# Designs tried in a protein design chat: miniprotein binders against q96jn8r1131to1294. Part 1

Scores and structures below are computed, not measured.

Target 1, 164 residues: q96jn8r1131to1294; the task's number for its first letter is 1131
Amino acid sequence: TLEFLENHGKNILLSNGNRTATRVASYNQGIVVINQPLVPQLLVQVRIDFLNRQWTSSLVLGVITCAPERLNFPASACALKRAAWLLRGRGVFHNGLKICEKFGPNLDTCPEGTILGLRLDSSGGLHLHVNGVDQGVAVPDVPQPCHALVDLYGQCEQVTIVNP
Unless a header shows other numbers, all headers, positions and changes below count from the first letter of the chain.
F, E and O stand for the ipSAE by ESMFold2-Fast, ESMFold2 and OpenDDE, each averaged over both directions (binder to target, target to binder). V2 = 0.75 x the mean of E and O + 0.25 x the DockQ between their complexes.
[cut] marks letters that were taken out.
Atom coordinates printed by the task and the answers are left out, and those that the model quotes come from them; centres of patches stay.

## First folded at step 28 (miniprotein)

Design t28
Fold by OpenDDE base, last read:
Structure t28 (fold): chain B 164 residues (1-164), chain A 95 residues (1-95)
Amino acid sequence: as target 1 above (164 residues)
Amino acid sequence: SPEELEEIKKRLEELKEKIEKLRERLKELGGSPEELKELLKEIEKLLQELQRIELELFELYEAGDPEVEKLWKEAYELMEELEKILEELEKLKKS
C-alpha cells in the first residue's frame, strides 16, 4: 500500500492511514515522500485536495534518489541540491537548477481535484500524468531506486494518494 | 542580476525592521482578542512578503551561487523568527 513516510516536513499532519498529507501551518515545511520506491510501470498519483490562495506558488512534484527515511528536509523542495528531480510551475529542475523551461501544465495553476501522477517507463524516463493523461517524459533517465516526493508548498495545503 | 539581488537585500532589511518593531509591540501587548488578531494578520502579511522573496531567490539561483545561498539563509532565519512569534501569539490567543 502506498503511504507517506513518517519522516516529513515539520508542518505536515498525516491522516487517512498516512495517505493524506495536510500542511497545517505557514506556507512551507511541507515535504512528504511516498514509502514505496518507483519501479517501472508503477503509477503513483496524488490528488490536490485543498488550495489556500493567500500564498504564492503551489506544490512541487518529483523524485529523490537518496534514502528518504533519514533525509533532513529543507523548508522547501526548491532548496534540495542533491539527488532531486523536481517539477515546479512549468519547469523541470535537477538539484535546484532548471533543466527545462516549459514542460506540461503549470503546476501553480492546477485546481483542486487535479490528480498528478509519476511513472517510470522501462527506459528510466520519468513521466508526469495529469488527470490520467500522460504528459510525456519530464526526466529522461532517473537513477533507481527513487521515491516520489511531494512538497505541499504555497497554495497547496492538502493532498491524498489515490489509486490509478 | 546584481541589481535584483540588491533589491532583495533591501527588501530583507525592511522586513528585519518590521520584525523588530513587531517585537517591541509584543512587549506592550494588552492581550485583547482584537489586538492579537491584528498582530496575527500582520505576521501573515510579513510571511507572504518573505515567501515572495524566497521565490525570487529560487528563480535567481545558479549552481554554487554563494550570494543567493546567503540570502536564502537570511530569509529562512527571518521566517523562523516570524513563526516563533506567531506560535507565541497563538498560544496567547488560546489561553
Scores: ipSAE 0.797, ipTM 0.909, lowest interface PAE 0.6, mean pLDDT 93
Fold by ESMFold2, last read:
Structure t28 (fold): chain B 164 residues (1-164), chain A 95 residues (1-95)
Amino acid sequence: as target 1 above (164 residues)
Amino acid sequence: SPEELEEIKKRLEELKEKIEKLRERLKELGGSPEELKELLKEIEKLLQELQRIELELFELYEAGDPEVEKLWKEAYELMEELEKILEELEKLKKS
């Protein structure tokens, strides 16, 4: 059963059997991590439940390759300087550095109800899915084990883990 | 660019001064619902500016640049100050 880990950003409240994460304050401190590592054949999906237009930009989605249970997360996922591959807007980032300017859809424009998915292919490639549609390989060779990460940043105030 | 970093430094200093003024207004708070509402709106405005600065710093990041990292730390500290003031004001509204 996929759940968000109890180790999360300080502005997160977990609910719905730890399958729903809500950012209850400010614009950041909203990092959550899925409790199981990504393995081939596992599609991790979250639905955007609530966006607050008061803020700019939106959620960040990606993976970390260090054990997440006792990590001290930074305030924002984009400040992770090691062991992280992130999708923000249309960009792909590795350890805080942009490595691809334009990949897939712009996450900042995904409306409420959008279902976003992450999976590894057999070569260790990280794929983004949007509403069930594979967007291709965002990162070609992610070290394993890795965990899916969501940062409820900016406009994004609630996500829920959903089944494929 | 160096010009963009210097502009961010100026904006952070301006925010620091606005937060100092906000704390002085909080000490003088007389309990007016209208004054409390104005303070809450000001805090939200300042947090939105801090968010914009944070996004600009993410775009300017170069591997290990101590100036960008220093500015992140400064922005984070101001964000923490605003969040604490917001918590204090929300408690005053509730009671």
Scores: ipSAE 0.646, ipTM 0.823, lowest interface PAE 1.2, mean pLDDT 89
Fold by ESMFold2, last read:
Structure t28 (fold): chain B 164 residues (1-164), chain A 95 residues (1-95)
Amino acid sequence: as target 1 above (164 residues)
Amino acid sequence: SPEELEEIKKRLEELKEKIEKLRERLKELGGSPEELKELLKEIEKLLQELQRIELELFELYEAGDPEVEKLWKEAYELMEELEKILEELEKLKKS
Protein backbone atom coordinates (compact mmCIF):
# COMPACT_ATOMS: atom_id res chain seq x y z
CA THR B 1 0.00 0.00 0.00
CA LEU B 2 1.14 3.64 -0.36
CA GLU B 3 2.83 4.95 2.79
CA PHE B 4 5.33 7.61 3.74
CA LEU B 5 8.84 6.22 4.22
CA GLU B 6 10.26 5.99 7.73
CA ASN B 7 13.20 8.04 6.44
CA HIS B 8 11.83 11.58 6.64
CA GLY B 9 12.50 15.10 7.87
CA LYS B 10 13.44 15.57 11.53
CA ASN B 11 10.24 17.43 12.43
CA ILE B 12 7.85 14.80 11.01
CA LEU B 13 5.70 12.43 13.05
CA LEU B 14 4.07 9.62 11.07
CA SER B 15 0.69 8.20 12.05
CA ASN B 16 -2.38 6.45 10.60
CA GLY B 17 -0.33 3.48 9.35
CA ASN B 18 2.31 5.87 7.97
CA ARG B 19 -0.28 7.46 5.69
CA THR B 20 -0.44 10.72 7.68
CA ALA B 21 2.52 13.05 8.19
CA THR B 22 2.51 15.87 10.71
CA ARG B 23 5.17 18.57 11.13
CA VAL B 24 5.39 18.99 14.87
CA ALA B 25 7.87 21.86 15.16
CA SER B 26 9.18 24.95 13.44
CA TYR B 27 8.62 25.75 9.73
CA ASN B 28 10.81 23.22 7.89
CA GLN B 29 12.48 19.80 8.19
CA GLY B 30 9.19 18.35 6.99
CA ILE B 31 10.19 16.25 3.96
CA VAL B 32 8.33 12.97 3.40
CA VAL B 33 8.60 10.53 0.50
CA ILE B 34 6.13 7.97 -0.81
CA ASN B 35 7.39 4.39 -0.39
CA GLN B 36 6.89 3.30 -4.02
CA PRO B 37 8.32 4.77 -7.22
CA LEU B 38 5.89 6.42 -9.61
CA VAL B 39 4.93 4.24 -12.56
CA PRO B 40 2.40 4.91 -15.29
CA GLN B 41 -1.17 4.47 -13.99
CA LEU B 42 -0.14 5.12 -10.36
CA LEU B 43 -1.76 8.27 -8.97
CA VAL B 44 -0.34 9.41 -5.62
CA GLN B 45 -2.70 11.76 -3.79
CA VAL B 46 -2.39 13.67 -0.53
CA ARG B 47 -4.97 15.80 1.26
CA ILE B 48 -3.97 19.00 3.05
CA ASP B 49 -5.28 18.41 6.59
CA PHE B 50 -3.97 21.37 8.63
CA LEU B 51 -2.48 24.78 7.86
CA ASN B 52 -0.92 27.14 10.44
CA ARG B 53 -1.19 30.77 9.34
CA GLN B 54 1.71 32.05 11.49
CA TRP B 55 4.11 30.87 8.78
CA THR B 56 4.59 31.97 5.16
CA SER B 57 4.29 29.79 2.04
CA SER B 58 3.05 26.21 2.07
CA LEU B 59 3.80 22.65 1.00
CA VAL B 60 6.08 21.71 -1.86
CA LEU B 61 5.32 18.74 -4.11
CA GLY B 62 7.55 16.89 -6.49
CA VAL B 63 9.76 13.95 -7.27
CA ILE B 64 13.27 12.79 -6.50
CA THR B 65 15.16 10.43 -8.79
CA CYS B 66 17.67 9.09 -6.26
CA ALA B 67 17.05 6.27 -3.79
CA PRO B 68 15.21 7.75 -0.82
CA GLU B 69 15.56 5.08 1.89
CA ARG B 70 18.93 6.23 3.25
CA LEU B 71 19.10 9.76 1.84
CA ASN B 72 20.08 12.58 4.20
CA PHE B 73 17.38 15.15 3.53
CA PRO B 74 18.15 18.86 3.72
CA ALA B 75 16.00 21.04 5.95
CA SER B 76 13.87 22.14 2.98
CA ALA B 77 13.14 20.42 -0.31
CA CYS B 78 13.99 23.56 -2.28
CA ALA B 79 17.57 23.15 -1.04
CA LEU B 80 17.91 19.84 -2.90
CA LYS B 81 20.72 20.39 -5.44
CA ARG B 82 20.37 17.11 -7.34
CA ALA B 83 17.77 14.77 -8.73
CA ALA B 84 14.78 16.93 -7.74
CA TRP B 85 11.85 18.38 -9.66
CA LEU B 86 9.58 20.45 -7.44
CA LEU B 87 6.37 22.45 -7.59
CA ARG B 88 6.32 25.42 -5.19
CA GLY B 89 3.75 28.19 -5.29
CA ARG B 90 3.03 28.54 -9.00
CA GLY B 91 6.55 27.63 -10.09
CA VAL B 92 8.41 24.53 -11.18
CA PHE B 93 11.95 24.04 -9.93
CA HIS B 94 14.76 21.71 -10.95
CA ASN B 95 17.56 21.30 -8.41
CA GLY B 96 16.69 24.62 -6.77
CA LEU B 97 16.43 26.60 -10.03
CA LYS B 98 13.08 27.93 -11.26
CA ILE B 99 12.43 26.52 -14.74
CA CYS B 100 8.78 27.60 -15.08
CA GLU B 101 7.31 30.68 -13.46
CA LYS B 102 3.62 29.81 -13.83
CA PHE B 103 2.26 26.30 -13.92
CA GLY B 104 -1.10 25.28 -12.51
CA PRO B 105 -2.61 26.80 -9.36
CA ASN B 106 -0.71 28.56 -6.61
CA LEU B 107 0.00 25.83 -4.03
CA ASP B 108 0.44 28.54 -1.37
CA THR B 109 -3.29 29.33 -1.58
CA CYS B 110 -4.71 25.79 -1.49
CA PRO B 111 -6.98 25.52 1.56
CA GLU B 112 -7.36 22.65 4.02
CA GLY B 113 -9.17 19.79 2.31
CA THR B 114 -7.44 20.25 -1.05
CA ILE B 115 -6.40 16.93 -2.59
CA LEU B 116 -3.18 17.15 -4.63
CA GLY B 117 -2.04 14.38 -6.92
CA LEU B 118 1.07 13.37 -8.82
CA ARG B 119 1.31 10.83 -11.62
CA LEU B 120 3.74 9.94 -14.36
CA ASP B 121 2.31 9.58 -17.85
CA SER B 122 3.49 6.99 -20.38
CA SER B 123 5.89 9.52 -21.99
CA GLY B 124 7.61 10.35 -18.67
CA GLY B 125 5.66 13.54 -18.07
CA LEU B 126 4.83 14.50 -14.49
CA HIS B 127 1.21 15.58 -14.02
CA LEU B 128 -0.30 17.59 -11.16
CA HIS B 129 -3.92 16.89 -10.18
CA VAL B 130 -5.91 19.30 -8.00
CA ASN B 131 -9.13 17.99 -6.48
CA GLY B 132 -9.27 15.33 -9.18
CA VAL B 133 -8.59 17.71 -12.08
CA ASP B 134 -5.49 17.13 -14.21
CA GLN B 135 -3.50 20.38 -14.49
CA GLY B 136 -1.32 19.09 -17.29
CA VAL B 137 2.36 18.25 -17.58
CA ALA B 138 4.56 20.07 -15.08
CA VAL B 139 7.80 18.30 -16.09
CA PRO B 140 8.00 16.64 -19.53
CA ASP B 141 11.04 14.36 -19.07
CA VAL B 142 11.26 12.95 -15.56
CA PRO B 143 14.01 10.34 -15.22
CA GLN B 144 12.92 7.01 -13.80
CA PRO B 145 12.81 5.59 -11.22
CA CYS B 146 11.42 8.50 -9.22
CA HIS B 147 9.53 8.85 -5.93
CA ALA B 148 6.87 11.37 -4.98
CA LEU B 149 8.00 13.84 -2.33
CA VAL B 150 6.03 16.22 -0.12
CA ASP B 151 7.66 18.92 1.97
CA LEU B 152 5.35 20.03 4.78
CA TYR B 153 6.75 23.54 4.62
CA GLY B 154 5.64 26.78 6.22
CA GLN B 155 1.89 26.80 6.73
CA CYS B 156 1.41 23.14 5.92
CA GLU B 157 1.53 21.03 9.07
CA GLN B 158 -0.34 17.85 8.10
CA VAL B 159 -1.13 15.81 5.01
CA THR B 160 -2.70 12.39 4.53
CA ILE B 161 -2.31 9.96 1.63
CA VAL B 162 -5.73 9.31 0.11
CA ASN B 163 -6.87 6.81 -2.51
CA PRO B 164 -7.90 7.98 -5.98
CA SER A 1 21.82 40.70 -6.28
CA PRO A 2 24.91 41.51 -4.22
CA GLU A 3 22.92 44.12 -2.31
CA GLU A 4 20.26 41.57 -1.35
CA LEU A 5 22.90 39.08 -0.14
CA GLU A 6 24.59 41.76 1.96
CA GLU A 7 21.25 42.69 3.58
CA ILE A 8 20.64 39.02 4.40
CA LYS A 9 24.09 38.80 6.02
CA LYS A 10 23.23 41.82 8.20
CA ARG A 11 19.88 40.29 9.22
CA LEU A 12 21.56 36.99 10.15
CA GLU A 13 24.10 38.83 12.32
CA GLU A 14 21.26 40.65 14.09
CA LEU A 15 19.55 37.30 14.68
CA LYS A 16 22.75 35.88 16.18
CA GLU A 17 22.83 38.77 18.66
CA LYS A 18 19.16 38.27 19.59
CA ILE A 19 19.70 34.55 20.11
CA GLU A 20 22.66 35.25 22.41
CA LYS A 21 20.41 37.55 24.45
CA LEU A 22 17.80 34.79 24.64
CA ARG A 23 20.41 32.35 25.96
CA GLU A 24 21.37 34.85 28.67
CA ARG A 25 17.71 35.29 29.66
CA LEU A 26 17.27 31.51 29.76
CA LYS A 27 20.24 31.08 32.13
CA GLU A 28 18.78 33.72 34.44
CA LEU A 29 15.20 32.46 34.21
CA GLY A 30 13.45 32.41 37.56
CA GLY A 31 10.39 30.45 36.48
CA SER A 32 8.05 33.41 35.94
CA PRO A 33 5.05 32.44 33.76
CA GLU A 34 5.08 35.86 32.11
CA GLU A 35 8.79 35.69 31.25
CA LEU A 36 8.34 32.18 29.81
CA LYS A 37 5.48 33.45 27.64
CA GLU A 38 7.57 36.41 26.45
CA LEU A 39 10.53 34.15 25.60
CA LEU A 40 8.32 31.75 23.62
CA LYS A 41 6.86 34.63 21.61
CA GLU A 42 10.34 36.02 20.89
CA ILE A 43 11.55 32.62 19.68
CA GLU A 44 8.59 32.33 17.32
CA LYS A 45 9.26 35.80 15.88
CA LEU A 46 12.91 34.90 15.28
CA LEU A 47 11.93 31.64 13.58
CA GLN A 48 9.54 33.58 11.33
CA GLU A 49 12.40 35.92 10.36
CA LEU A 50 14.64 32.94 9.61
CA GLN A 51 11.89 31.49 7.41
CA ARG A 52 11.66 34.77 5.45
CA ILE A 53 15.43 34.73 4.96
CA GLU A 54 15.27 31.11 3.77
CA LEU A 55 12.59 31.99 1.21
CA GLU A 56 14.68 34.93 -0.04
CA LEU A 57 17.70 32.64 -0.42
CA PHE A 58 15.61 30.18 -2.45
CA GLU A 59 14.78 33.03 -4.86
CA LEU A 60 18.42 34.15 -5.09
CA TYR A 61 19.91 30.71 -5.68
CA GLU A 62 22.21 30.29 -8.66
CA ALA A 63 23.66 26.85 -9.42
CA GLY A 64 26.81 26.33 -7.38
CA ASP A 65 26.71 29.77 -5.71
CA PRO A 66 28.79 29.23 -2.55
CA GLU A 67 27.65 32.47 -0.89
CA VAL A 68 23.96 31.48 -0.99
CA GLU A 69 24.85 27.99 0.27
CA LYS A 70 26.93 29.46 3.10
CA LEU A 71 24.04 31.70 4.17
CA TRP A 72 21.63 28.75 4.06
CA LYS A 73 23.96 26.87 6.40
CA GLU A 74 24.18 29.85 8.75
CA ALA A 75 20.40 30.23 8.82
CA TYR A 76 19.98 26.50 9.43
CA GLU A 77 22.38 26.59 12.38
CA LEU A 78 20.50 29.51 13.94
CA MET A 79 17.20 27.67 13.43
CA GLU A 80 18.60 24.62 15.23
CA GLU A 81 19.81 26.81 18.08
CA LEU A 82 16.36 28.36 18.50
CA GLU A 83 14.69 24.95 18.42
CA LYS A 84 16.95 23.74 21.24
CA ILE A 85 16.06 26.79 23.33
CA LEU A 86 12.38 26.15 22.61
CA GLU A 87 12.67 22.52 23.75
CA GLU A 88 14.26 23.65 27.02
CA LEU A 89 11.52 26.23 27.64
CA GLU A 90 8.76 23.71 27.00
CA LYS A 91 10.25 21.40 29.62
CA LEU A 92 10.16 24.31 32.09
CA LYS A 93 6.42 24.81 31.39
CA LYS A 94 5.63 21.66 33.41
CA SER A 95 1.88 20.53 33.45
Scores: ipSAE 0.633, ipTM 0.819, lowest interface PAE 1.2, mean pLDDT 89
Fold by ESMFold2, last read:
Structure t28 (fold): chain B 164 residues (1-164), chain A 95 residues (1-95)
Amino acid sequence: as target 1 above (164 residues)
Amino acid sequence: SPEELEEIKKRLEELKEKIEKLRERLKELGGSPEELKELLKEIEKLLQELQRIELELFELYEAGDPEVEKLWKEAYELMEELEKILEELEKLKKS
């Protein structure tokens, strides 16, 4: 079953059988990773449970290709400078550098209840889903194996893994 | 841009000054539960400003840019200082 790894950002509290992650302090240190790598038949979905509007910006979604079990996470996913492809706001980032200014949906405007999905196609393309709708290829050839990452950043204080 | 980096430098210097004033207030801390609550609220506002600076630095980052890296490290250090002060105040609030 899909769960968040026990190795996570220091402001995260896992609950609900490690399927729910809550950021319990500050605005960052909220990185979580799914406990198995993405494969083409796997759709990883999380629901935004709680947003705190006192902060700016919201969650970051993406993948890392380093093994996550013992990785020393930075305070924010956008500070990952190696082996990372991230969706933030409307943009796509690789190793901290913006590689696409406007991919499509703005993650900063997704309300509570939004279900966000990550899926890898057979060509290594990373797809974003929003409420069950495929938004297309955000990153065309991510190396495998790769691992789904969520950073409960800024406004986003809780997410839960949900079934497709 | 150079102008954006200079504005960020000014904001970081202002935060340093505010954090130093918080340390002085913490040394003299006694007082009412209201004083503790006001200090906690002020720390949260300073963390919000640091978050905005962090986001601006992420947007400005170019690989190997030493000035953006330097400012990012300064912001990170100020965040750590504020979080330590916050932890101290939370302990005092419980005692």
Scores: ipSAE 0.636, ipTM 0.817, lowest interface PAE 1.2, mean pLDDT 89
Fold by OpenDDE base, last read:
Structure t28 (fold): chain B 164 residues (1-164), chain A 95 residues (1-95)
Amino acid sequence: as target 1 above (164 residues)
Amino acid sequence: SPEELEEIKKRLEELKEKIEKLRERLKELGGSPEELKELLKEIEKLLQELQRIELELFELYEAGDPEVEKLWKEAYELMEELEKILEELEKLKKS
């Protein structure tokens, strides 16, 4: 089953069989990684459960290609400078560098209840899904194995892994 | 741009000054629930300002840009300092 790894950001509390992540303090230190690597046609989805509007921005979603069990997480996924492909706002980032200015809906404005998904296609393209709708290829060629990463950042204080 | 970075530097310095003043207030703190609540609120506001700065720095980041990285490091250090103070105050609030 899909679960968040025990290796997570300092402000994260896992619950619900490690399928729910809650950031219990501040605006950062909220990175979590899903245990199973992404394989082609596997759709991994998380639901935004709670937003705290006192903060700015929202969750970051993406993948890492390094071993997640031993990863020393920075306070924010935005600070990952290697092995990271991330979706933030409407941008796509690789190792902290913006590689696409406008992709899909703005993650910073997704309301509670939004279901966000990641899926690799047969060619290694990383797709974003929003409420079950494929938004297209965010990253055309992602190295494998890779793991889905969620940064509960800013407004986003709780997410839950949900089945497709 | 250099102008943007300079503005961020200025904002970080202002935050540093506010934190210093906060520490001075902590020395004179009576420890009442009302005082603690006020300080906690102020710290949260400072963290909010700091977050905005961090986000701007993330947007300005380019590969191998030491100036942006330096400022981000400074911002991060201020964040850690505030978090430590916050943790201490929250413990006092619960006592």
Scores: ipSAE 0.790, ipTM 0.906, lowest interface PAE 0.6, mean pLDDT 93
Fold by OpenDDE base, last read:
Structure t28 (fold): chain B 164 residues (1-164), chain A 95 residues (1-95)
Amino acid sequence: as target 1 above (164 residues)
Amino acid sequence: SPEELEEIKKRLEELKEKIEKLRERLKELGGSPEELKELLKEIEKLLQELQRIELELFELYEAGDPEVEKLWKEAYELMEELEKILEELEKLKKS
C-alpha cells in the first residue's frame, strides 16, 4: 500500500492511514515522501485536496534518489541540493537548478481535485500524469531507486494518495 | 542579475525592520482579541512577502552562487523568527 513516510516536513500532519498529508501551518515545511520506490510502470498519484489562495505558488512534485527515511528535509523542496528532480510550475529542476523552462501544465494553477501522477518508463524516464493524461517525459534517465516526493508548498495545503 | 539580487537584499532588510517593529509592538500588547487578530494578520502578510522573495531567489539560483545562498539563509532566518512570533501569538489566542 502506498503511503507517506513518517519522516516528513515539520508542518505536515498525516492522516487517513498516512495517505493524506495536510500542511497545518505557514507556507512551507511541507515535504512528504511516498514509501514505495518508483518502479517501471508503477503509477503513483496524489490528488490536490485543498488550496489556500493566500499563498503563492503550489505543490512541488518530483523524486529523490537518496534514502528518504534519514533525509533532513529543508523548508522547501526547492532548497534540495542533491538527489532531487522536481517539477515546479512549468519548470523542471535538478538540485535546485532549472533544467527545463516549460513542461506540461502549470502546477501552480492546478485546481483542487487535480490528480497528479508520476511514473517511470522502461527507459528510466520520469513521466508526469495530469488527471490520467500522460504529459510526457519530464526527466530522462532518473537514477533508481527513487521515491516520489510531494512538497505541500504555498497554496497546496492537502493532498491524498489515490489509486489509479 | 546583480541588480535583482540587490533589490532582494533591500527587501529582506525592509522585512527585518518590519519584524523588529513588530517585536516592539508586542511589548506593548494588551492581549485583547482584537489586537491579537491584527498582529496575526500582519505576520501573515510578512510571511507572504517573504515567500515571494524566496520564490524569486529560487528562480535566480545558480549552483555555487554564494550571494543567492546568503540571501536564502537570511530569508530562512526571518521566516523562523516570524514563525516563532506566530506561535507565541497563537498560544495567547487560545489562552
Scores: ipSAE 0.789, ipTM 0.903, lowest interface PAE 0.6, mean pLDDT 93

